# VHH binders against q84jc2, part 1

All scores and structures are predictions.

Target 1, 232 residues: q84jc2; the task's number for its first letter is 1
Amino acid sequence: MSKMRNLVEEKFLEFYESWVIQLELYLHQLLIAHNNNTMSETELRHLISKLTTHHKAYYTAKWAAIREDVLAFFGSVWLNPLENACSWLTGWKPSMVFRMVDRLRKSRVVLVEAQVKKLEELRVKTKFDEQKIEREMERYQVAMADRKMVELARLGCHVGGESVMVVEAAVRGLSMGLEKMVKAADCVRLKTLKGILDILTPPQCVEFLAAAATFQVQLRRWGNRRHYVTHS
Below, numbering starts at 1 at the first letter of every chain, in headers, positions and changes, except where a header shows other numbers; antibody chains are not in Kabat numbers.
F, E and O stand for the ipSAE by ESMFold2-Fast, ESMFold2 and OpenDDE, each averaged over both directions (binder to target, target to binder). V2 = 0.75 x the mean of E and O + 0.25 x the DockQ between their complexes.
Where letters were taken out, [cut] stands.
Atom coordinates printed by the task and the answers are left out, and those that the model quotes come from them; centres of patches stay.

## First folded at step 1 (VHH; framework vhh_7z1x_3)

Design t1 (at its last look DockQ between E and O 0.02; V2 from the best seeds 0.00; counts 0 for: pae O 12.9 > 2, placed apart)
Fold by ESMFold2, look of step 1:
Structure t1 (fold): chain B 232 residues (1-232), chain A 128 residues (1-128)
Amino acid sequence: as target 1 above (232 residues)
Amino acid sequence: QVQLVETGGGLVQPGGSLRLSCTASGFTFDDYAMNWVRQAPGKGLEWLSGISWNSGSIGYADSVKGRFTISRDNAKNTLYLQMNSLQPDDTAVYFCARGGSPEEYLEWLRDTSEFDYWGQGTQVTVSS
């Protein structure tokens, strides 16, 4: 399993590095569009579509990778996510994106009352979807509390032919459940993103996407400093 | 504005096959997960299958797993359901419905109240 995790992680890291580089190029375009009064609505919508497609590509690659080995995307200790309920399954809690919208309102983005109402409705729907995922994760944790599953995981290092097959089946079962929940969480993230972009005007979408891209780029820089420290 | 139109229903003997199509218009088809739902005479709605916008995730209800195959062609804005080994209990009106969730997520929730647009339906009748 360690070899499959290493290959999946390595391939996704290569994808992710390329993906972030392209995101930085799109961020440059977003900043130019933000400052350029001559951009048409059609040009803004085209740029917004490029970013939407770029985010969909991220999830497409992520879902292909987690289908092969979802546990490769959790920390080194597999049980931590299950022990701490959801741990917001390999990403941001979807509703946290509304903090970014709220901050933009206080700085630059002016929202009409109709937009504010629609955003609040979307926030409620997003939280409702989050709660569905949390409930399903709780049900999954209860089902996985079976002593036999824990015992089989602990005995994985005592390798006989029959014992290996049972342990491998148990690991596959755990991975399938986690894959479903990660995909569900990612779907709520993408649905929420699309909902926000539908409510905002094209210039407001550019502002939001620029803020989101800036944040993603900063996360990669923070991650790279951690890798440097831990590998040095 | 949003339209979903199902075709391909009909009368078939037990053990037979049908292929349903759902043509979509009025929205960006590849931004949404799509679903098949059926309603047997005098019964409630039953979710059958769903597919993510990129075909990367597919789910099936236990009642049709192994017999039905969902697919989509985003270039043609069309959703498909290949139905094999049909039985009399499969007699129903079949609907396509728009959703925004991956089908594996929907499998354990199976809540059709989350679908916002529905087709008119196509009748499938299995009898002899």
Scores: ipSAE 0.011, ipTM 0.388, lowest interface PAE 9.5, mean pLDDT 76
Fold by OpenDDE, look of step 1:
Structure t1 (fold): chain B 232 residues (1-232), chain A 128 residues (1-128)
Amino acid sequence: as target 1 above (232 residues)
Amino acid sequence: QVQLVETGGGLVQPGGSLRLSCTASGFTFDDYAMNWVRQAPGKGLEWLSGISWNSGSIGYADSVKGRFTISRDNAKNTLYLQMNSLQPDDTAVYFCARGGSPEEYLEWLRDTSEFDYWGQGTQVTVSS
């Protein structure tokens, strides 16, 4: 359908497409590493570092883009409906990664007691941070949706020179708040990811990252197929 | 427990040579790239050289290239740094650090933040 994409959306779409392609390449490497017992610890660590750097690049690009248009990331046009539906504050929900770890544990990953303890601590912390952000978001929604949106709507009826300035200011205020929220969420994501990687051994990290990347790639593939079927 | 112990430091005249050794224990030595890093008084950490687990890849900082030679003996769990043509500016504490990259990505070795274990260091003083 004829939704005109803004410049931010177009640029980020291009970036994301390239980023996903690279992710798939890394996924391939992760899978090879996972199945190759001859790889050195150093090699595994380097691969892990490459993936972490790749993710950091995503957030660097994201944060640059949200400065221009944070709203573009709510209902991202570069994501399919399924991906968007699975998104929490413009990305993956931090607490979900622990479910991934749990799944790995049920398969073949053996964690020592110390790791289990640390993971539990991290899970609790992550959940706390996640809830904190959710509460703040709720406050934001109540405060901003009720006041500023109404004001914007009212001002939209009487658009003069001064009114335009007020509307712009209001929109900026809303955007700034959302940007802060998104960044906060991203920080929790990054901290959680780092925390997990710090707890896991390099082989376990590779397995975890492979699982995570697989999930992301598959989610995209599944969503695209469904979208194609429904709109073909 | 992972342990890295540096030896071979000391006082040397300008133009002199030293050979540092780092003995590793508590881990599979040949699974890891190893690095030499130094810290001069009042300065930050400086990566000097790195060597992959099988010595297939070696890197040097520009500051030591042509003068220093890194090597390892996996059978002895030992890392070496041959330092020639030493200068007063080479005065520093020299550290052995565990961590590295695949052979094709030596630049990764330069990031000291990626090293997970360090020795206590050995003092090298170059003075007339």
Scores: ipSAE 0.000, ipTM 0.247, lowest interface PAE 12.9, mean pLDDT 86
ESMFold2 (binder alone), look of step 1: mean pLDDT 83; pTM 0.852

## First folded at step 2 (VHH; framework vhh_7aqx_2)

Design t2 (at its last look DockQ between E and O 0.11; V2 from the best seeds 0.00; counts 0 for: pae E 7.4 > 2, placed apart)
Fold by OpenDDE, look of step 2:
Structure t2 (fold): chain B 232 residues (1-232), chain A 126 residues (1-126)
Amino acid sequence: as target 1 above (232 residues)
Amino acid sequence: QVQLQESGGGLVQAGGSLRLSCTTSGFTFDDYAMSWFRQAPGEEREFVGAISWSGGSTYYADSVKGRFTISRDNAKNTFYLQMNSLKTEDTAVYYCARDLYPEWGSYDSEYEFDYWGQGTQVTVSS
C-alpha cells in the first residue's frame, strides 16, 4: 500500500494540500454569500473571480507537474482511494457537473428558458468531447499495448546501461502521449466550467460553485474517514 | 516573470493585411490558450480571437470571422494574428493575453485572463 513518492509527487502533494485549504476557505465565503443573499452583484462577481483564479492556479501547477511526470497523476498520492476512484483522466468528469446543475434546478435555482437551452447545448458538447477523448485514450492504450509495452518488455529483459536508456526514452514517449490526453481532458473540464459560469447569473454561479466545492471537499473527507488517510 | 510582447502593428490601408506577433516568456507557453484583444479609442476592450494550447482550435469574434486568423508556434513561444481585408473599424490597440482556459467560451469577463501585453497600435486608413 505504501508507495515511494518522487519529487513531483511530493511537491504537488504540498501544493494540493494548501490548495484544498484555500478552497475550503472560499467555500465558506460562497456559503455565506449564498445564504445571506445580501451581496451586490459586483461582490458576487469578485467572489466568483477568486474561485476561477483559484482553479486556474490548480491547472497551472498541474500542467507544470505533468510535464515533468504525468504518471504521478495516474494514481495520485495526494488523493485518497475514493477520490482516485471517482477520477476520470486525472480529474473530475466534466459531464458530472451537469448533475449538480440539475440538482440546483430542483432546489432554489430558477433557470430561464434561454439558460436551460444553453445548458443543454453545453451538456451535449461536453458529452461529445468526453467521448472523443475516451476514444482517443482507447486508441492510445491499444497502441501502447501493441507497440510500446512490447518494446519495453523486450528491453526489460536486457541488462546494461544502454537498455536502460532506451527504456527511459520509450517511457518518455508514452508519457508525452499521456500528457496530451490529460491536457485534453482538462480542456474539457475548463471549457465546461467556463460554459456553465457564463450561462448562470452571479447568484447562481455562487450556488453552483458552492455545491461543486462542497462535493469536492466532502468526497475528500468521506474518503479520508473510510480509508483512514490523513492529507493535512 | 510572465511577459507578453506584441509586435507588427502599424499603418495600413483599408483592404490591406497585417500580421501581429505576440512573443511570450516566463511560462510554459503550450500550457495556455492565448487570445487577442483590441481597444479602440473611447471604446471598451473587445475580444478578437483565441487559440487553444495545442493550436488545434481557434475562435473568433463575429466581427473578424473570415478575415482574421490566429496561429501559434509553440517552439517559438509565439502566436500570431493574421489580419486580412482590414477595415477602418479595425483601428485599435491590439493586445495579446494569456488565458488558462484552453477552450473558448465567452471572453467578455475581465476575470478570464491573467496577463496582458503592452499592446501594438494598428491603424487602418480609408
Scores: ipSAE 0.017, ipTM 0.344, lowest interface PAE 6.8, mean pLDDT 86
Fold by ESMFold2, look of step 2:
Structure t2 (fold): chain B 232 residues (1-232), chain A 126 residues (1-126)
Amino acid sequence: as target 1 above (232 residues)
Amino acid sequence: QVQLQESGGGLVQAGGSLRLSCTTSGFTFDDYAMSWFRQAPGEEREFVGAISWSGGSTYYADSVKGRFTISRDNAKNTFYLQMNSLKTEDTAVYYCARDLYPEWGSYDSEYEFDYWGQGTQVTVSS
């Protein structure tokens, strides 16, 4: 409660709160479309476009904020502890989205064999990209534990002027690496989302987007109201 | 199937001009940013410039700023690179690429760009 918010965190908190409110409004429209078979295919495509545009706006704002302070997105002040505990490199894990598609197929969504084949191909590619990013992040973590980096941190604590410049340069270099990793993860997220929406029919897209928005809204509500204690 | 096809390359004398085109099919062109890259023999592929899906924003590498102009015609699903004041250092194969992501991408080709054209050769002679 007593940690300071910097300008980036304050601005993104305001953005994110309004963004989630708008997501809830779109969820209402998705649920109406999901439960109502009077909407034309054109109307469904329009609604899907609104959701896609809304997600693009999130990443546009996020990527601008990350250039200023990537660390704000690790343990974010605009997310509750449950939401933060569910994060993989500052967002949802791309491969987990396919479990949502699989569960929808068992309940309501009817997929033809051609769609199932395309979804499996996308799942394999997504998992491969995800694992590659995880390996790259592991290498970055090893570099952070390097003895030379620890020595630079020690110097920054005990010496002024020149040692501050060395520590600042090292921190900027590490932040740039983290920025690249976060953007790579976001690219896989967007590629996976667009890939799924391209394979599904418009009614199926509405069901998928409704499920995804419901999960995000529920996770926020539960974390805020139940005071969950998160472990690992 | 997504396709990108570059055209307009060729041989030109230093100080001259060329206009490259990238014709696209198999996707909703208006939904994507588009980028130009180039690669000289034995060198790494380098970013040249990009344009937003609406055409409202353009971005250029420092080496080409003021000499190259990027534009798009969404009605024709076509993306252009106008190259003026060409230098011998501009000799390369030029590629167009589809960008899946919002305008403020990282320019990292592995994850940001999913489809590439076949390339068109530009040769600038002294």
Scores: ipSAE 0.020, ipTM 0.489, lowest interface PAE 7.4, mean pLDDT 80
ESMFold2 (binder alone), look of step 2: mean pLDDT 80; pTM 0.816

## First folded at step 3 (VHH; framework vhh_7aqx_2)

Design t3 (at its last look DockQ between E and O 0.13; V2 from the best seeds 0.00; counts 0 for: pae E 12.1 > 2, grease 27.1 > 24.2, placed apart)
Fold by ESMFold2, look of step 3:
Structure t3 (fold): chain B 232 residues (1-232), chain A 126 residues (1-126)
Amino acid sequence: as target 1 above (232 residues)
Amino acid sequence: QVQLQESGGGLVQAGGSLRLSCTTSGFTFDDYAMSWFRQAPGEEREFVGAISWSGGSTYYADSVKGRFTISRDNAKNTFYLQMNSLKTEDTAVYYCARDEYPSWGDYDSEYLFDYWGQGTQVTVSS
């Protein structure tokens, strides 16, 4: 009936609410920079650095929290149902970010041929890393289910303190494996983000970051207000 | 001791074919993704293509799509590059590499492969 919050969930909820508010403030700065042709390259690089630092801060806090309770990040209390439904291994799917780059290319951003080639190489590596993680997660889940089946069979024959210790060890093993998989996915996210920002020019980076922040902020706003889309 | 050894390089005329092999030892091969890279004299090392640990997904650089095919045989711990319709521009030293991903705690811009072969020369003449 009721959803209980532990200390990890409560602390990360406070962090995340503050983090999103700051992201919205940076989005305002990105939109000004996007519409202003007179900003210096130094000013643009400074703004990009603020966004990069902001994203790194998110992962720093997340990795500390998953060490304590990785399961809190599967169906998170700080995300609305729409945000949770869009999650891939507790976050945005790295390969999906290239759709945003592709949309920007079709509408406003002109990339030189060298940038296009580098982006395609990064896209290939990113998708490859995603599939590797998905396969490893699948193999891990199968191994855990098989181990759990054996342990459940043993518990069917005996109930006592040693049985509790065996179950507790199995749960700890699952949690540690899940933590490793979440961290692996986050590393792909960070390297993909950094890779895109390295390939794009500073004005292009600002446009990309503005689009990404807009999507994230709007997904949160729309999901919280439960907007309904009518069909024509 | 992790080892990667390329073989199958050589001299071939344009339009010809070669098949490169990367034989591996010292690790559980089917736990890793594998990639081919190449380096022409005086140029930077260039990504050619990659294959997932199971062989279910392959990815190629635009310059080789439709001409090169990557495959793996996990029973033989071997990873292949079939090169068809070779061009003089394909002349390079070809390297296989193991993908040690993810690197926990790293924020650098490099996607490092932790082990590389010594390379095999492919020379395509007109």
Scores: ipSAE 0.000, ipTM 0.185, lowest interface PAE 12.1, mean pLDDT 78
Fold by OpenDDE, look of step 3:
Structure t3 (fold): chain B 232 residues (1-232), chain A 126 residues (1-126)
Amino acid sequence: as target 1 above (232 residues)
Amino acid sequence: QVQLQESGGGLVQAGGSLRLSCTTSGFTFDDYAMSWFRQAPGEEREFVGAISWSGGSTYYADSVKGRFTISRDNAKNTFYLQMNSLKTEDTAVYYCARDEYPSWGDYDSEYLFDYWGQGTQVTVSS
């Protein structure tokens, strides 16, 4: 059954569709650069910069949207069920990128010892950051109603009365908490990404970014084949 | 039970050196970043420095950079604060704290630590 969509969902859906299209274009460029060695180091750095800027744009848009309705990002309507199932606090789990790095290492990417050490430091740091966030989430989960209950609360807020005020206050409190947690998670994602890119050489960065983008695009494609996503 | 215990504090003259130790138990030591804090009389507790789980990364407050060094011995479940070129303004109770490794650049966040030692007094005289 199609979920009721609000204005925030509609706007972000439009944004995300455009964003993914651009990501696919960048992925194509990354693959060309990686497979054919057609670009100079300067050109590679420029391409990396474009990708990082593109990702920053996503989070800028996301953070603007979550200020309005953070709940929209839990069970995102712009994602298919598979994408949502793979989401951790409204996005990719930061520690997952290290599996991507490991996969690259098993392929054609050769890391020097110093890089390996730095990546291990970053891995542990990322893991700890995730765990902290998860612990905080557990504290909120006890008080957090399921999405259906939240929706009922939202509907109730329009009815009026003292009881409605209490419910509204509770929902606001929960939303604020969730927003904080989502932002925290996003910060871990951005820091982890930055950390990896700082450790890797430009050619390695291109390969990593290509792998990451491929994963995102393929996940979406696979999910769409399994589940038809109806957009309003 | 998680335990942290500071030692090595005392009286020292300005310009002198002192080495503090924090001995830990009750957890896997090399899974955690560790931090030093200090609190002077009438002042708020302030961050001094931190060290990553492996010892590969350190971070220091500006006020102690170049003078203080943090190290750790994971085999001994102990980490250290080497204080050189001590100043009278370094007089404080020094605390060690356990922290999961903080986000990059956020070592001095007040919200990261979960366990504290009892503290050790450091007094720097003129």
Scores: ipSAE 0.007, ipTM 0.255, lowest interface PAE 8.5, mean pLDDT 85
ESMFold2 (binder alone), look of step 3: mean pLDDT 80; pTM 0.819

## First folded at step 4 (VHH; framework vhh_7aqx_2)

Design t4 (at its last look DockQ between E and O 0.08; V2 from the best seeds 0.00; counts 0 for: pae E 8.4 > 2, grease 25.3 > 24.2, placed apart)
Fold by OpenDDE, look of step 4:
Structure t4 (fold): chain B 232 residues (1-232), chain A 122 residues (1-122)
Amino acid sequence: as target 1 above (232 residues)
Amino acid sequence: QVQLQESGGGLVQAGGSLRLSCTTSGFTFDDYAMSWFRQAPGEEREFVGAISWDSGSTYYADSVKGRFTISRDNAKNTFYLQMNSLKTEDTAVYYCARDLYPEWGSYEFDYWGQGTQVTVSS
């Protein structure tokens, strides 16, 4: 059964499809840069900047869309079920990217002690930020079952006009909270990404970004194959 | 105005104990995770430990793990660093810092204390 899509979903779907295509192009460039040690540091920095700009563009679009309908992002129709299953508050979990960094350490990339220390510090901070957001998210989710909502549940299917108003009010309240939480989560993502990129050298950044982009693209491909979904 | 102020520093003999405090004002204390840092002369500032807003989680640098304990009192807008089994290498200026939810593209800590000197003698 095709899920009904609202206008926000449709618009963002179109955007996202284009965005992913561009990501794949950048991924190709990253891989070339990584495998060919012919690029200067300046060239690498420029490539890194293109990728960061591309990610910022995503969040700009996302934040515009969530102002209209944040709920659309909790059932993201532009993502396959696998992608959705791996999503934390409508996106990648910040702590996950440290796995990518760990991979760098295993791939003959030498991180100096100072870098390792800073990365660990960042990891700890990221974890705290995530936990805070999760607890706040829980608060909003639990609050959905307020006194009025619980009473309605008790009454069963006897829903009249007043009941509809109560539910709508509850949903509005939740939506406001969710928007706040999504933005907060995205800020943590951006903070984490920036932190990592600030710690790594340009060549290391390229490798990191390539790994991250590869994971994202492959996750999408795997999910599409599993669920027989094709995206243009 | 956001303010962080460390206190409790001083001179202590190796093996001794010291308790640092960081008193805060100008913001909702329980909305933020808090961290301790230290900086020895000629060295980079290093992470010591952190505590979540609800005190549910604490993290420590390997160098202080098992010796230092971080706690907080949200009612007093104060967070603490209990330092036991102090070593000469623990000598540093200790700073408290506020964790933040960053603005767009932001990463840096926004507020730090002035620091308190801890000196551990042999």
Scores: ipSAE 0.027, ipTM 0.258, lowest interface PAE 4.6, mean pLDDT 88
Fold by ESMFold2, look of step 4:
Structure t4 (fold): chain B 232 residues (1-232), chain A 122 residues (1-122)
Amino acid sequence: as target 1 above (232 residues)
Amino acid sequence: QVQLQESGGGLVQAGGSLRLSCTTSGFTFDDYAMSWFRQAPGEEREFVGAISWDSGSTYYADSVKGRFTISRDNAKNTFYLQMNSLKTEDTAVYYCARDLYPEWGSYEFDYWGQGTQVTVSS
């Protein structure tokens, strides 16, 4: 319903704006910890915990919202066009995070052999999970087009209540399937993040989280400037 | 390191109630979904129910829906199974398990408790 979609979008827009502002504040703390060697391991772990809790809050809110309207997350009103164009199944692509880890390795992060092996194992597992999701999404899209969309195409010449009922049933089926796929993708994202943070030391985790938050904040800032220019 | 410890099992009459607890340590409890399983003698381990990392969602096997409820207290690192209207077929060893994912919907569990016996007599 139009009112439910407006409420879901408005509620998540408010949440997301606040969430990003808080992420930027945490980014400042990460950068201070990175540039200042006065923090203990315990203090670093506390900061890392705040970041992981912040990311969990995002997914808690997202999963509540997709139960109401998953389609809102494909072309989201709370994201600028650049952010939407970078989405893979409503979020960042899990395997791309390893390019960030690789960049940090070449810059200032030194990993021991055991960490390198564990990260490679995680990278392979993450890519495997991504490919499984992509294959299931392809099969889902083909199955939908093959069965229900063919029926809808045949009924397209008959305007009336039956066509509306068939379209509504197809939309419900699509929404249920998309909810499952989005949750599956989000679980890979969370497992990958958790896996990386478990392999890295606390100082290395701070470096990684700072890089990730910087990317997300910069993507939003740059896209917002271009978005306003494009629309004006 | 990671530890899951069930408690609260025992002998109870059919129609009675029992509450199981799973106390956890060695990991960040609120990063994980948690599940209850049970196993009767000579049978395969079966799913009973699960709860998401933040208590936002609960899931139950059809055989226990309406009779069992699951909750968690993240401040106490503890996960509960309240069993009401118990039947003799509920007799089993009950296990808690940690899901690899924060939302139940995966089928990968990496740590299990040792189990607690529940016996429902006629």
Scores: ipSAE 0.012, ipTM 0.402, lowest interface PAE 8.4, mean pLDDT 79
ESMFold2 (binder alone), look of step 4: mean pLDDT 80; pTM 0.817

## First folded at step 5 (VHH; framework vhh_7aqx_2)

Design t5 (at its last look DockQ between E and O 0.06; V2 from the best seeds 0.00; counts 0 for: pae E 10.4 > 2, placed apart)
Fold by OpenDDE, look of step 5:
Structure t5 (fold): chain B 232 residues (1-232), chain A 122 residues (1-122)
Amino acid sequence: as target 1 above (232 residues)
Amino acid sequence: QVQLQESGGGLVQAGGSLRLSCTTSGFTFSDYAMSWFRQAPGEEREFVGAISWDSGSTYYADSVKGRFTISRDNAKNTFYLQMNSLKTEDTAVYYCARDLYPEWGDYEFDSWGQGTQVTVSS
């Protein structure tokens, strides 16, 4: 079914397509760095900084967009169905990245005891933060059948101009809570990423970022193969 | 236009307290984490602390942890730095800045205040 897109969806779709292309370029650089033992620590840190800046750019754009229409991100027309199915509150599940770190540990990455302890602490903290947000989201979802929703239901039966304005106002009110939840989730994501990168050495960071980027890119590719996506 | 303005600086004796304010305009204040920095003479600018958009998280440099507290009032587009148990080493120009998240990687800032001088005497 052809999905009607609003202006926010169209703009963010364009942004995201460009953002993913750049991510793939960075992934290539990360892989080169990972396989090149001659790169200096300074060079590695520079590459890591580029990636973090790239992610910051995403959230800058996202937060600007959700202010206009947070509901667009609960449909996410720029993602394929597989990507959407794997999304937690409009993005990746923060605790998921620890699975990636665990995989690195089982490979050639050697973590010292201090790193392992810090990662475990971070994992626990991240889980608690996720649960807190989930509880709040659940509360919000249960409470949605309130006066505002009743009003929307009532007004939705009318196509008059004034009625439309009232409905829009009501929707905006309802969206505020969702926006707050999304921002909270994003904060946990950013905190988790920062935490991991602070614990890992520069070479380990590069490997982690490469793994994360690979996962994101491959998930998108896999989803696109399974489902016809009309992004352009 | 994004504007940040620090206030509340001054001379204080060691062990004393001071409260700095940063007033903002030109952007949606509640969408951004906010940070405090300081720069002593002859030294590089250093991170002091930050607060998330919803006040749910705060992060402090080790040097000020337990002594300094950051808060914000989104209704007033203002955030604060409460400085207790001040030391001579805290003497610096204090700056406020905007960021996406207080604990996120390398800090990139597009806007800075003019700074406010804090002098702690022995």
Scores: ipSAE 0.008, ipTM 0.273, lowest interface PAE 8.6, mean pLDDT 86
Fold by ESMFold2, look of step 5:
Structure t5 (fold): chain B 232 residues (1-232), chain A 122 residues (1-122)
Amino acid sequence: as target 1 above (232 residues)
Amino acid sequence: QVQLQESGGGLVQAGGSLRLSCTTSGFTFSDYAMSWFRQAPGEEREFVGAISWDSGSTYYADSVKGRFTISRDNAKNTFYLQMNSLKTEDTAVYYCARDLYPEWGDYEFDSWGQGTQVTVSS
């Protein structure tokens, strides 16, 4: 069943579909760079820069959109149910990307002791940032539930212009807090990504970015496959 | 550019009090939560507490809860740590940090202040 979508949801759906297609094209370039091993370090750094720029573009568009409607990003129409189920505060969980690094180390990436130490320090910091965000998000979730109860009580018992204005002001305040919370989570994501790329060598960064892009593309494809039903 | 400067550290006897300040510039202070961390010699940096951008929530490590109070003044771009009933185990270098909403390109290193020494004597 088709659902009504507001302007923010429609615009971001269009943006996100294009963004993922471009991510797939960059994944092709990453896989070529991985397999070819004839690329110079300058060429690898340029490709890595393209990927980081692509991720920054996502957040630039997202932050503009959440200014208009932050709630659109909680249960997003541009994500399939699997992608939404894997979301932590409107995106991937920062600490979980270290699982990708760990898996790469077990298969094909060799890290020196200095890199291992720096990655562990970053992992701990990332987890601390997540814990602080989770505590603050709990406060906003409670406030959101309380405001919903106030809204229902006012609509049921005291219908009038003054009641609507008070409820709208309370919702606006909660929405502003949620926007800051989402931006905080996104900043942890960007800080973690940058931190990992700064610690890894350019060939290692290519491996990591390829794994991350592959996971994101596969999550989308796998979730979309479950949506399609064939008639026999 | 982001700048954080701690002040107010010093030597104090156990049971005493200190008030630390963190002055900030180079970012929109009211958009960020702010945190205090501390690091004792030979130990890892430890979370002390944080305050939300709107001062609506404060968070404290168990080791300091009830003794430390965090506040902020968004008009002055300043973040505070009031430390009461100090113990010798509170001896550390205390750092303020911009927490949440780091600007792209800021990494952990340039999101921290230089630190201020707090020494609690028995």
Scores: ipSAE 0.000, ipTM 0.226, lowest interface PAE 10.4, mean pLDDT 78
ESMFold2 (binder alone), look of step 5: mean pLDDT 79; pTM 0.798

